# VH-VL binders against q0aze0: the designs that were tried, part 502

Target 1, 268 residues: q0aze0
Amino acid sequence: MKIILVNNRFKENTEKKAQEIAGQLSALNVEVIIDNGLDEPYAGTVDFIMVLGGDGTMLRAARRYGQRAIPVLGVNMGTVGFLSNIEINELAEYLPLILREEYSLEARMMLEVAVFQQQSLLTRVFCLNELLLRSNSPRMLSFALEISGQKLEPYRGDGLIVSTTTGSTAYSLSAGGPIADPQLDAFIVTPVASHIINKRPLVVSPEREISLHLLEEREAIIGIDGQIKMDFGAENRVLIKRAPHPLLMVNLKAKPFFTSIDRSLQRQ
Below, E stands for the ipSAE of ESMFold2; O stands for the ipSAE of OpenDDE; V2 stands for 0.75 times the mean of E and O plus 0.25 times the DockQ between their complexes.

## First folded at step 25 (VH-VL)

Design TA18 (framework fv_inotuzumab; at its last read DockQ between E and O 0.77; V2 from the best seeds 0.84)
Fold by OpenDDE, last read:
Structure TA18 (fold): chain C 268 residues (1-268), chain A 123 residues (1-123), chain B 112 residues (1-112)
Amino acid sequence: as target 1 above (268 residues)
Amino acid sequence: EVQLVQSGAEVKKPGASVKVSCKASGYTFDDYAIHWVRQAPGQGLEWIGGINTWTGDTYYRRKFQGRVTMTADTSTSTVYMELSSLRSEDTAVYYCARDESYFDYLSGTFDYWGQGTLVTVSS
Amino acid sequence: DVQVTQSPSSLSASVGDRVTITCRSSQSLVYSEGSTYLSWYLHKPGKAPQLLIYDVSRRLSGVPDRFSGSGSGTDFTLTISSLQPEDFATYYCLQATHFPITFGQGTKVEIK
């Protein structure tokens, strides 16, 4: 068995814990790779991924490995979030199940985000939570939204969020988006401080494609999961669709989503 | 308008403690981490540490570990930096700075700064 | 710790001059998905530092376009295309890819 441990570069305790866990797993003849984000993602075959940290760390892991159909376990290390299944102090208890592959999987839809320069693909990324289009200046943006080729009325505001249902409890929620059942596949399109009051969040079928482009000669920024930034100008277009593969999140124990909303979102 | 307003100048004796505050306004407090940076006379900028206002996690430079404590009060949108066992070498202007944060992710880009707090340690 | 070294430590220049400051890190600053957490700050005596450039080349809104950043890996540069009177200050690069966050030693830009 080969396992990747993903930790947070700034949380020393996650690094330390990763090393400890690696030692324990090695003693059990499990090959371990630690990924702190400072190196290229491991390209070889892996059987399991443990994410040590919070939701941000999970998002990074999802972007790096989510398309490889590898079970990903969130191990919370003292943070508030929705993407961890067990706590770090529970890992010892569940480790035998992990090694025996006695766990269930929950498929979470990811976004496929493609950014184009004219007709040329600049970059393609997969992400678990959301894409954020925002102005690079204090001025509002004017941009066009198309859904499955249907052109909506132009948007004018600070930006737009396209989120998965998993991401509904993240930035989209802060912008006034709905909380969505993570077991439901859908896009959530949430305006950010729209000048048009009637622009409401949209729940869009995962079978559709979403396209964004600016309607003015201005510079904007695309944010992915609050971590990756890309310049976005008038000559760019972004196409968002459902990723071809979902993230396979490991369920070792029941974690009720709806009963944990108040607790997990108490700071928002 | 984003603002970070720090507490006033402090004069302390060696061995004492100082607690500097940084009150944030003009944005959602827990969407950003706060870091502390100091500049001693004739020296450059030195990162002390930071606090994730969302998770409560703290990040201290090893040099200051054991002497520095950072806390955040979401109700008042204020971050505190307490430095104990003060030495003459701790004489510096201390700055708080805002850093974009997303859950347990920190960018490490300081886009807004407080006005600075002079801490003088002298016998 | 990752060492960040600026060059030069100081320089004299005149208004209108092109000024280039370099920042070299002891390790690559490339992080996940190619993110590079290198930023540049301007600091004047008695004032708070201010962010100029982040993510190597992204100019903060409100920062004059005479400021630009470039580089990759371990070598980075801040360029002031035409130095203005208000630009005389000390400049710092900062890396946040590696813990702990570290600054360069600073580059003082003085009037010739």
Scores: ipSAE 0.917, ipTM 0.950, lowest interface PAE 0.5, mean pLDDT 94
Fold by ESMFold2, fold request of step 26:
Structure TA18 (fold): chain C 268 residues (1-268), chain A 123 residues (1-123), chain B 112 residues (1-112)
Amino acid sequence: as target 1 above (268 residues)
Amino acid sequence: EVQLVQSGAEVKKPGASVKVSCKASGYTFDDYAIHWVRQAPGQGLEWIGGINTWTGDTYYRRKFQGRVTMTADTSTSTVYMELSSLRSEDTAVYYCARDESYFDYLSGTFDYWGQGTLVTVSS
Amino acid sequence: DVQVTQSPSSLSASVGDRVTITCRSSQSLVYSEGSTYLSWYLHKPGKAPQLLIYDVSRRLSGVPDRFSGSGSGTDFTLTISSLQPEDFATYYCLQATHFPITFGQGTKVEIK
């Protein structure tokens, strides 16, 4: 059995714990690869991914490995987030179940994001929470949104968020979007500081294709999961679709989503 | 209108402690981590550590581990840095700076800084 | 700790001059998905540092076009295409790819 341990680059205790867990797993004849983000993603066959950290660390694991249909377990090392399933002090209790593959999987929709220069593909990335289009200058953006070829009236404001239901409790919520049940597949399209009042958040079928481009020359940035930034200008277009594979999140113990919402709402 | 306002200058004796505050305004406090950076006379900038205001996690450079404590008070949008067992080499201007965060993720980019707090350690 | 070394440590120049400052890291600063956490700051005595360039080459909103950043991997450059009177200051690079965060030793740009 081969496992990837994904950890946070700035938290020394996470690295220490990853080494301790790797030692324990090696004693059980489990091969372990530690991924702190400095090397290319491991390309070989992997049976399981264990994320040691918070929701931000899970987002990186999802972007690097989410399209490979590998079970991913969130292990909380501190403040409990929406994407962790067990606490670090519970790992020994659940390890036999992990090794016997006695767990269920919850699928979480991901975004496939393709950025073009005119008609040429520049890059393709995946995203668990959201894509954020934002200005990189003092001026507001003017931009067009198309949904499956249907052109909406132009947007004007600070930007736009295209979120999964998993991302509905992140930036989308702060910008006025709805909280969505992560068991639903949908896009949530949330304007950021729109100067056009009829631009309400939209909930859109996952079968749709979403396209964005600027209507004026401006410096903009596309942010992916709050962690990856790409330059975006008048020569660019971005196409957003449901990713080919969902993230497969391991469920070892029940985590009630709706009772945890109050904690998230107090933060926003 | 982002502002980071630090507490005033301090004069301390060797062996004492100092606590410097950094009050944030004009933005959503727990969307940004706060880092502390110092500059001793005639020296460059030195990163001390930081605190993620969303998670409460702290990150300290090893040379300060055991002497520095950073805390955040969300209700007042204020971060505190306490440095103990002061020595003359700790004489410096101490700055707070914000770093956009997303859950436990930090970019390490310091876009706004406090005005600085002079801490002088001498007999 | 990852060492970040600036060159030169100081220079003198006239208004209108092109100035280049280099920053070399002891390890690659490339992180997941190509993110490179290298930034440049301007610092004047008695003032707080100011961010100029982040992610190697992205100008902070409001920073004049005369400032540009470039480089990859371990080697990075800040360029001021036409030095202005307000640009006489000390410049620092910073890496945040590796823990701990480290600054270069600084480059003082003085009036010739």
Scores: ipSAE 0.802, ipTM 0.905, lowest interface PAE 1.1, mean pLDDT 91
ESMFold2, look of step 25: ipSAE 0.790; ipTM 0.900
ESMFold2 (binder alone), look of step 25: mean pLDDT 92; pTM 0.949
OpenDDE, look of step 25: ipSAE 0.875; ipTM 0.934
ESMFold2, fold request of step 26: ipSAE 0.784, 0.785; ipTM 0.901, 0.900
ESMFold2 (binder alone), fold request of step 26: mean pLDDT 92, 92, 92; pTM 0.950, 0.948, 0.949
OpenDDE, fold request of step 26: ipSAE 0.912, 0.911, 0.917; ipTM 0.948, 0.948, 0.950
ESMFold2, last read: ipSAE 0.793, 0.768, 0.799; ipTM 0.903, 0.895, 0.902
ESMFold2 (binder alone), last read: mean pLDDT 92, 92, 92; pTM 0.948, 0.949, 0.949
OpenDDE, last read: ipSAE 0.913, 0.913; ipTM 0.948, 0.949

Design TA19 (framework fv_inotuzumab; at its last fold request DockQ between E and O 0.76; V2 from the best seeds 0.84)
Fold by OpenDDE, fold request of step 26:
Structure TA19 (fold): chain C 268 residues (1-268), chain A 123 residues (1-123), chain B 112 residues (1-112)
Amino acid sequence: as target 1 above (268 residues)
Amino acid sequence: EVQLVQSGAEVKKPGASVKVSCKASGYTFSDYAIHWVRQAPGQGLEWIGGINTYTGDTYYRRKFQGRVTMTADTSTSTVYMELSSLRSEDTAVYYCARDESYFDYLSGTFDYWGQGTLVTVSS
Amino acid sequence: DVQVTQSPSSLSASVGDRVTITCRSSQSLVYSEGSTYLSWYLHKPGKAPQLLIYDVSRRLSGVPDRFSGSGSGTDFTLTISSLQPEDFATYYCLQATHFPITFGQGTKVEIK
């Protein structure tokens, strides 16, 4: 068996824990690769991924390995989040099940984001939460949204979020988007406005395609999962589709989504 | 308008503790981490540590571990840095700085800074 | 810790001059998916530092276009195409790819 441990570069405790876990797994004849983001993703075949940290770390792991249909387990290191399944102090308890591959999987839809310069593909990424189009200045943007060939009236605002149902509790929520059941597959399109919401959030079928481009000669920024930044101008177009493969999240312990989100909202 | 307003100058004796505050306004407090950077006389900028206002996680430079404590009060949008066992070498201007955060991710880019707080340690 | 070294430590220049400051890291600053967390700051005495450039070459909104950043891996450069009176200050590069976050030692740009 081969396992990747994904940790956070800023959290030394996660790296230390990864080393400890690696030692334990090695003693059980399990090969371990530690991924702190400073190297290229491991290209070889692996059987399991453990993410040590919070939701941000999980998002990075999803972008790096989500297309490979590998079970991914979120192991919380004492932070607030929605993507971890067990706590670090529970790992010892569940380790035998992991090694025997006795667990259930929950498929989570990912986004396929393709950015073009005219007709040329600049980059393609897969992400678990969302794409954010935002202005690079205090001024509002004008941009066009097209859904499966249907051109909507121009958008005017600070930006736009295209999110998965998993990402509905992230930036989309802050922008006034709906909370979505993560067991559903759908796009959530949430306008970002400083004062006035010009349009309502849209819930869109995962079978459709979403296209965005600017209607003015201005500079904008595309953000992916709050971690990747890309320049976006008038000559660029972004196409968003359902990723061909979902993220396979390991479910070892029951974690009620709606109860969790309700508690989280009460704390904020 | 984004603003970080720090507490006033401090004069301390060696061995004492100092607690500096940084009040944030003009943005969503929990969307950004706060870092602390200092500059001693005749020296460059030195990173001390940071706090994730969303998760509560703290990140301390090893040099300061055991002496520094950073806390965040979401109700007042204020971050605190407490430095104990003060030494003459701790005499410096201390700055708080904003860093975009997303869950447990930090970019490490400081786009807004406080005005600075002079901390003088002398016998 | 990752060492960040600036060059030069100080320089004298006149208004209108092209100024170039380099920053070299002891390790590559490339992170996941090609992200590189290198930023440049301007610092004047008695004032708070100001962000100029982030992610190697991204100019902060409001920063004049005479400031530009470039580089990759371990070698980075800040360029001021035409130095203005308000640009006389100390400049710092910062890396945040590796823990802990570290600054260069600074480059003081003085009037000739």
Scores: ipSAE 0.919, ipTM 0.951, lowest interface PAE 0.5, mean pLDDT 95
Fold by ESMFold2, look of step 25:
Structure TA19 (fold): chain C 268 residues (1-268), chain A 123 residues (1-123), chain B 112 residues (1-112)
Amino acid sequence: as target 1 above (268 residues)
Amino acid sequence: EVQLVQSGAEVKKPGASVKVSCKASGYTFSDYAIHWVRQAPGQGLEWIGGINTYTGDTYYRRKFQGRVTMTADTSTSTVYMELSSLRSEDTAVYYCARDESYFDYLSGTFDYWGQGTLVTVSS
Amino acid sequence: DVQVTQSPSSLSASVGDRVTITCRSSQSLVYSEGSTYLSWYLHKPGKAPQLLIYDVSRRLSGVPDRFSGSGSGTDFTLTISSLQPEDFATYYCLQATHFPITFGQGTKVEIK
């Protein structure tokens, strides 16, 4: 069995814990690969991914490995998040279940994001929470949103968020979007500081294609999961679709989403 | 307008402790980590550590481990750095700086800085 | 610790000159998805440092066009295309790809 331990580049304790776990697993004849983000993602066959950190660390794991249909377990290192399943001090208790593959899986929709320069594909990226289009200057953006070829009235404001239901509790919530049940598949389209009064958030079928482009020359940025940034200008277009594969999250312990919403809002 | 306002200059004797505050305003406090950077006379900039105001996690450069404590008070949007067992070599200007965060993720980019706090350690 | 070395440590220049400062890292600064956490700061005596360039080449909003950043991997450059009177200062690069965060030793740009 081969597993990847994903950790955070800044948390020395996460790295130390990852090495300790790797030693324990090696003693059980399990091959372990540490992914701190500094090396290329492991390209070979992997049976399981363990994320040692918070939701931000899970987001990186999802972008690197989420399209490969590998079970991913979030292990909380002290911060209660939406994507962690067990606490680090519980790992020893659950490790036998992990090794015997005695767990269930929960699917989480991801976005496929393609950015173009004129007609040429510049990059294709996957994300778990959201794409953010935002101004990179004091001036507002004027931009066009199309949903499956249907052109909406122009937007004017600071930007736009296209979120999964998983991302509904992140930037989208701060911008006035709804909290969505992460078991639903949908796009949530949330304007950021819209000057156009009637631009409400939209909940859109995951089978739609969403396209964005600027209507005026402006400096803008596309943000992915709050961690990846790309320059965006009048010669660019972005196309957003449901990713081919969901993230497969391991469930060893029930996580009460609805009873914890108020606590999660306090953290944001 | 984003501002980081630090507490005033301090004069301390060797062996004492100092606690410097950094009060944030003009932005959502939990969206940015706060780092501390110092500059001793005639020296370059030196990173001391940081605190993620969303997670409460702290990150200390090894040479300061055991002598530095960083805390955040969300209710006042204030970060504190306490440096103990002061030596003359700790005489420096101490800056706080913010770093955009997203959950436990930090970019390590310091876009706004406090005005600096001079700490003088002399016998 | 990842060492970040600037060159030159000091230089003298006149208004209008093109100035180039190099920052070299002891390890690659490339992180996941190609993110490279290399930034440049300007620091004047008695003032707080100011961010100029982040992510190698991205200019902070409000920073004049004469400042540009370039590089990849381990080698990075800050260029000031036409030095202005307010640009005489000490410049620092910073890497944040690796823990701990480290600054270069600084490059003092002085009046010739």
Scores: ipSAE 0.811, ipTM 0.905, lowest interface PAE 0.9, mean pLDDT 90
ESMFold2 (binder alone), look of step 25: mean pLDDT 92; pTM 0.948
OpenDDE, look of step 25: ipSAE 0.871; ipTM 0.932
ESMFold2, fold request of step 26: ipSAE 0.780, 0.782, 0.805; ipTM 0.894, 0.899, 0.905
ESMFold2 (binder alone), fold request of step 26: mean pLDDT 92, 92, 92; pTM 0.949, 0.949, 0.949
OpenDDE, fold request of step 26: ipSAE 0.915, 0.914; ipTM 0.950, 0.949

Design TA2 (framework fv_inotuzumab; at its last look DockQ between E and O 0.81; V2 from the best seeds 0.69)
Fold by OpenDDE, look of step 25:
Structure TA2 (fold): chain C 268 residues (1-268), chain A 123 residues (1-123), chain B 112 residues (1-112)
Amino acid sequence: as target 1 above (268 residues)
Amino acid sequence: EVQLVQSGAEVKKPGASVKVSCKASGYTFDDYAIHWVRQAPGQGLEWIGGINTYTGDTYYRRKFQGRVTMTADTSTSTVYMELSSLRSEDTAVYYCARDESYFDYLSGTFDYWGQGTLVTVSS
Amino acid sequence: DVQVTQSPSSLSASVGDRVTITCRSSQSLVYSEGSTYLSWYLHKPGKAPQLLIYDVSRRLSGVPDRFSGSGSGTDFTLTISSLQPEDFATYYCLQETHFPITFGQGTKVEIK
């Protein structure tokens, strides 16, 4: 068995814990690779991924490895989040089950984000939460939204979020988007500070494609999962589709998603 | 308008503690982390640590571990830095700075800064 | 800790001059998915530092076009195409890829 441990570079405790866990797993004849983000993703075959940290760390892991259809377990280390399944102090208890592959999987839809310059592909990324288009200045953006070739009225505002249902409890929520059941596959299109009062978020079928481009010569930024940023101008367009593969999240124990919603709302 | 307003200058004796505050306004408090950076006389900028206001996680530079404590009060949108066992070498201007955060992710880019707080440690 | 070394430590220049400051890190600052966390700050005495450039080459909104950042891996450069009176200050690079976050020692840009 080969396992990747993904940790957070800013959390020294996660690094230390990763090393500790690696030692334990090695003693059990499990090959371990530690990924703190400083190196390229491991290109070899892997059987399991453990994410040591919070939701941000999980998102990084998802972007790096999600397309490979590898089980991913979120192990929380005392942080608030929605994407961890067990606590670090529970790992020892569940380790035998992991090694025996006695767990369930929950498929979470990911986004396929393709950014183009004219007809040339600049980048393609898979992400678990959302794509954000936002202004790079205090001025509002004017941009076009197309859904399955249907052109909507131009959007004017600070930006737009296209999120998965998993991402519905992230930035989309802060922007006034709906909370969605993570077991549901859908796009959530949430305006950010729209010039149109009460412009409502859209819930869109995962079978559709979403296209964005600017309607004026302005500088904007595309953000992916709050971690990746790239410049976005009038010559660019972004195409968003359902990723061909979902993230396979490991369920070792039931997670009370809806119970945690109240807690999340208290912070918003 | 985004603002970080720090508490006033402090004069302390060696061995004492100092607690500096940084009140944030003009943005969603827990969407950003707050870091602390200091500058001693004639020296450069030195990162002390940071606090994720969303998760509550703290990140301290090793040399300050055991002496520094950072806390966040979401109800008042205020972050505190307490430094104990003060030494003359701790004499510096202390700055708080905002950093983009996304859950447990920190970018480390300080786009807004407080005005600074002079802490003088002298016998 | 990752060391960040700036060069030069100080320089004298006149208004209108092209100024170049270099920052070298002891390790690559490339992080996950190709992101590189290197930023530049301007600091004047008695004032708070100001962010100029982040992510190597991204200029903060409101920062004049005369400021630009470039580089990759371990070598980075801040360029002021035409120095203005308000640009006389100490400049710092900051790496955010590695824990702990570390500043360069600073480059003081003085009036010739």
Scores: ipSAE 0.594, ipTM 0.852, lowest interface PAE 0.9, mean pLDDT 93
Fold by ESMFold2, look of step 25:
Structure TA2 (fold): chain C 268 residues (1-268), chain A 123 residues (1-123), chain B 112 residues (1-112)
Amino acid sequence: as target 1 above (268 residues)
Amino acid sequence: EVQLVQSGAEVKKPGASVKVSCKASGYTFDDYAIHWVRQAPGQGLEWIGGINTYTGDTYYRRKFQGRVTMTADTSTSTVYMELSSLRSEDTAVYYCARDESYFDYLSGTFDYWGQGTLVTVSS
Amino acid sequence: DVQVTQSPSSLSASVGDRVTITCRSSQSLVYSEGSTYLSWYLHKPGKAPQLLIYDVSRRLSGVPDRFSGSGSGTDFTLTISSLQPEDFATYYCLQETHFPITFGQGTKVEIK
């Protein structure tokens, strides 16, 4: 059995715990790969992914491994978040179930984001929370949003967020978007500081394709999960679809979304 | 408008402690970590550590581990840095700076800085 | 600790000159998905440092376009295409890819 332990490069306690857990698993003849983000993602066959950290660490794991249909367990190490399932102090209790593969899976929709220069694909990335289009200058953006080929009235403002339901509690919420049940598959399209009155957030079918491009020359940035940034200009467009595979989140312990929502957001 | 306002200059004896405050305004406090950077006379910039205001996690440069404590008060949008067992080489201007965070993830954009706090350690 | 070393330590220049400052890291600064957390700061006596360039080459909004950053891996460059009177200062690179966060030793740009 081969397990990836994902941790964050900056949080020392997560790295120390990853090393401790790797030692425990190696003593049980389980092969362990530690992914702190400094090396290329492990390309070989993997049975399970364990994320040691908060939602930001889970987002990196989802982007690297989410399309590989590998179970992913979030282990909370004292951070506030929505994507952990168990606490680090509970891991020993649940480890036998993990090794016996006695758990359920919860599917979470991901975005597939394709960025083009003219007609050439520059990059394809996956996203668990949101894509953010924003200005990279003091000037507002003027941009077009198309949903399945249907052009909406042009946008003018600081940018736009295209979020999953999982991402509804992240940047989309701060920009005025709704909190969504993560069990739903949907796009949530939230304007950022729109100068056009009545540009409301939209909830859009996951079967739609969303396209964005600038209507005038401006310096902009595409942000992915608040962690990856790409330059975006008048020569670019981005296409957003539901990703081919959802993130498969391991459920070992019931963690009710609605009763936890105010506590998880209290730091906002 | 984003602002980081630090507490005023301090004069301390060797062996004492100093606690410098950094009050944030004009942005969502939990969206940015706060780091502390100092410059001693005739020296370059030196990172001391930081605190993730969303998670409460602290990150201290090894040489300051055991002498520095950083805390955040979300109700007042204020971060504190306490440096203990002061010695003459701790004489410096101390700056706070914000660093964009997304949950527990940090990235290097120290885009707004406090005005600096001079701490002088002398007998 | 990852060391970042700037070159030169100081230089003299005139208004209008093109200025180039290098920053070399003891380890690669490439992180997940190619993110490279190398930034450049300007610092004048009595003032707080000012961010110029982040993520190697991204100019902070409002920073004049005469400032540019480039590089990859371990070798990075800040370029000022036409030095202005307000640009006489000490410049620092900073890496945040590796813990602990480290600054370069600084490059003082003086009026000739």
Scores: ipSAE 0.710, ipTM 0.873, lowest interface PAE 1.6, mean pLDDT 89
ESMFold2 (binder alone), look of step 25: mean pLDDT 90; pTM 0.927

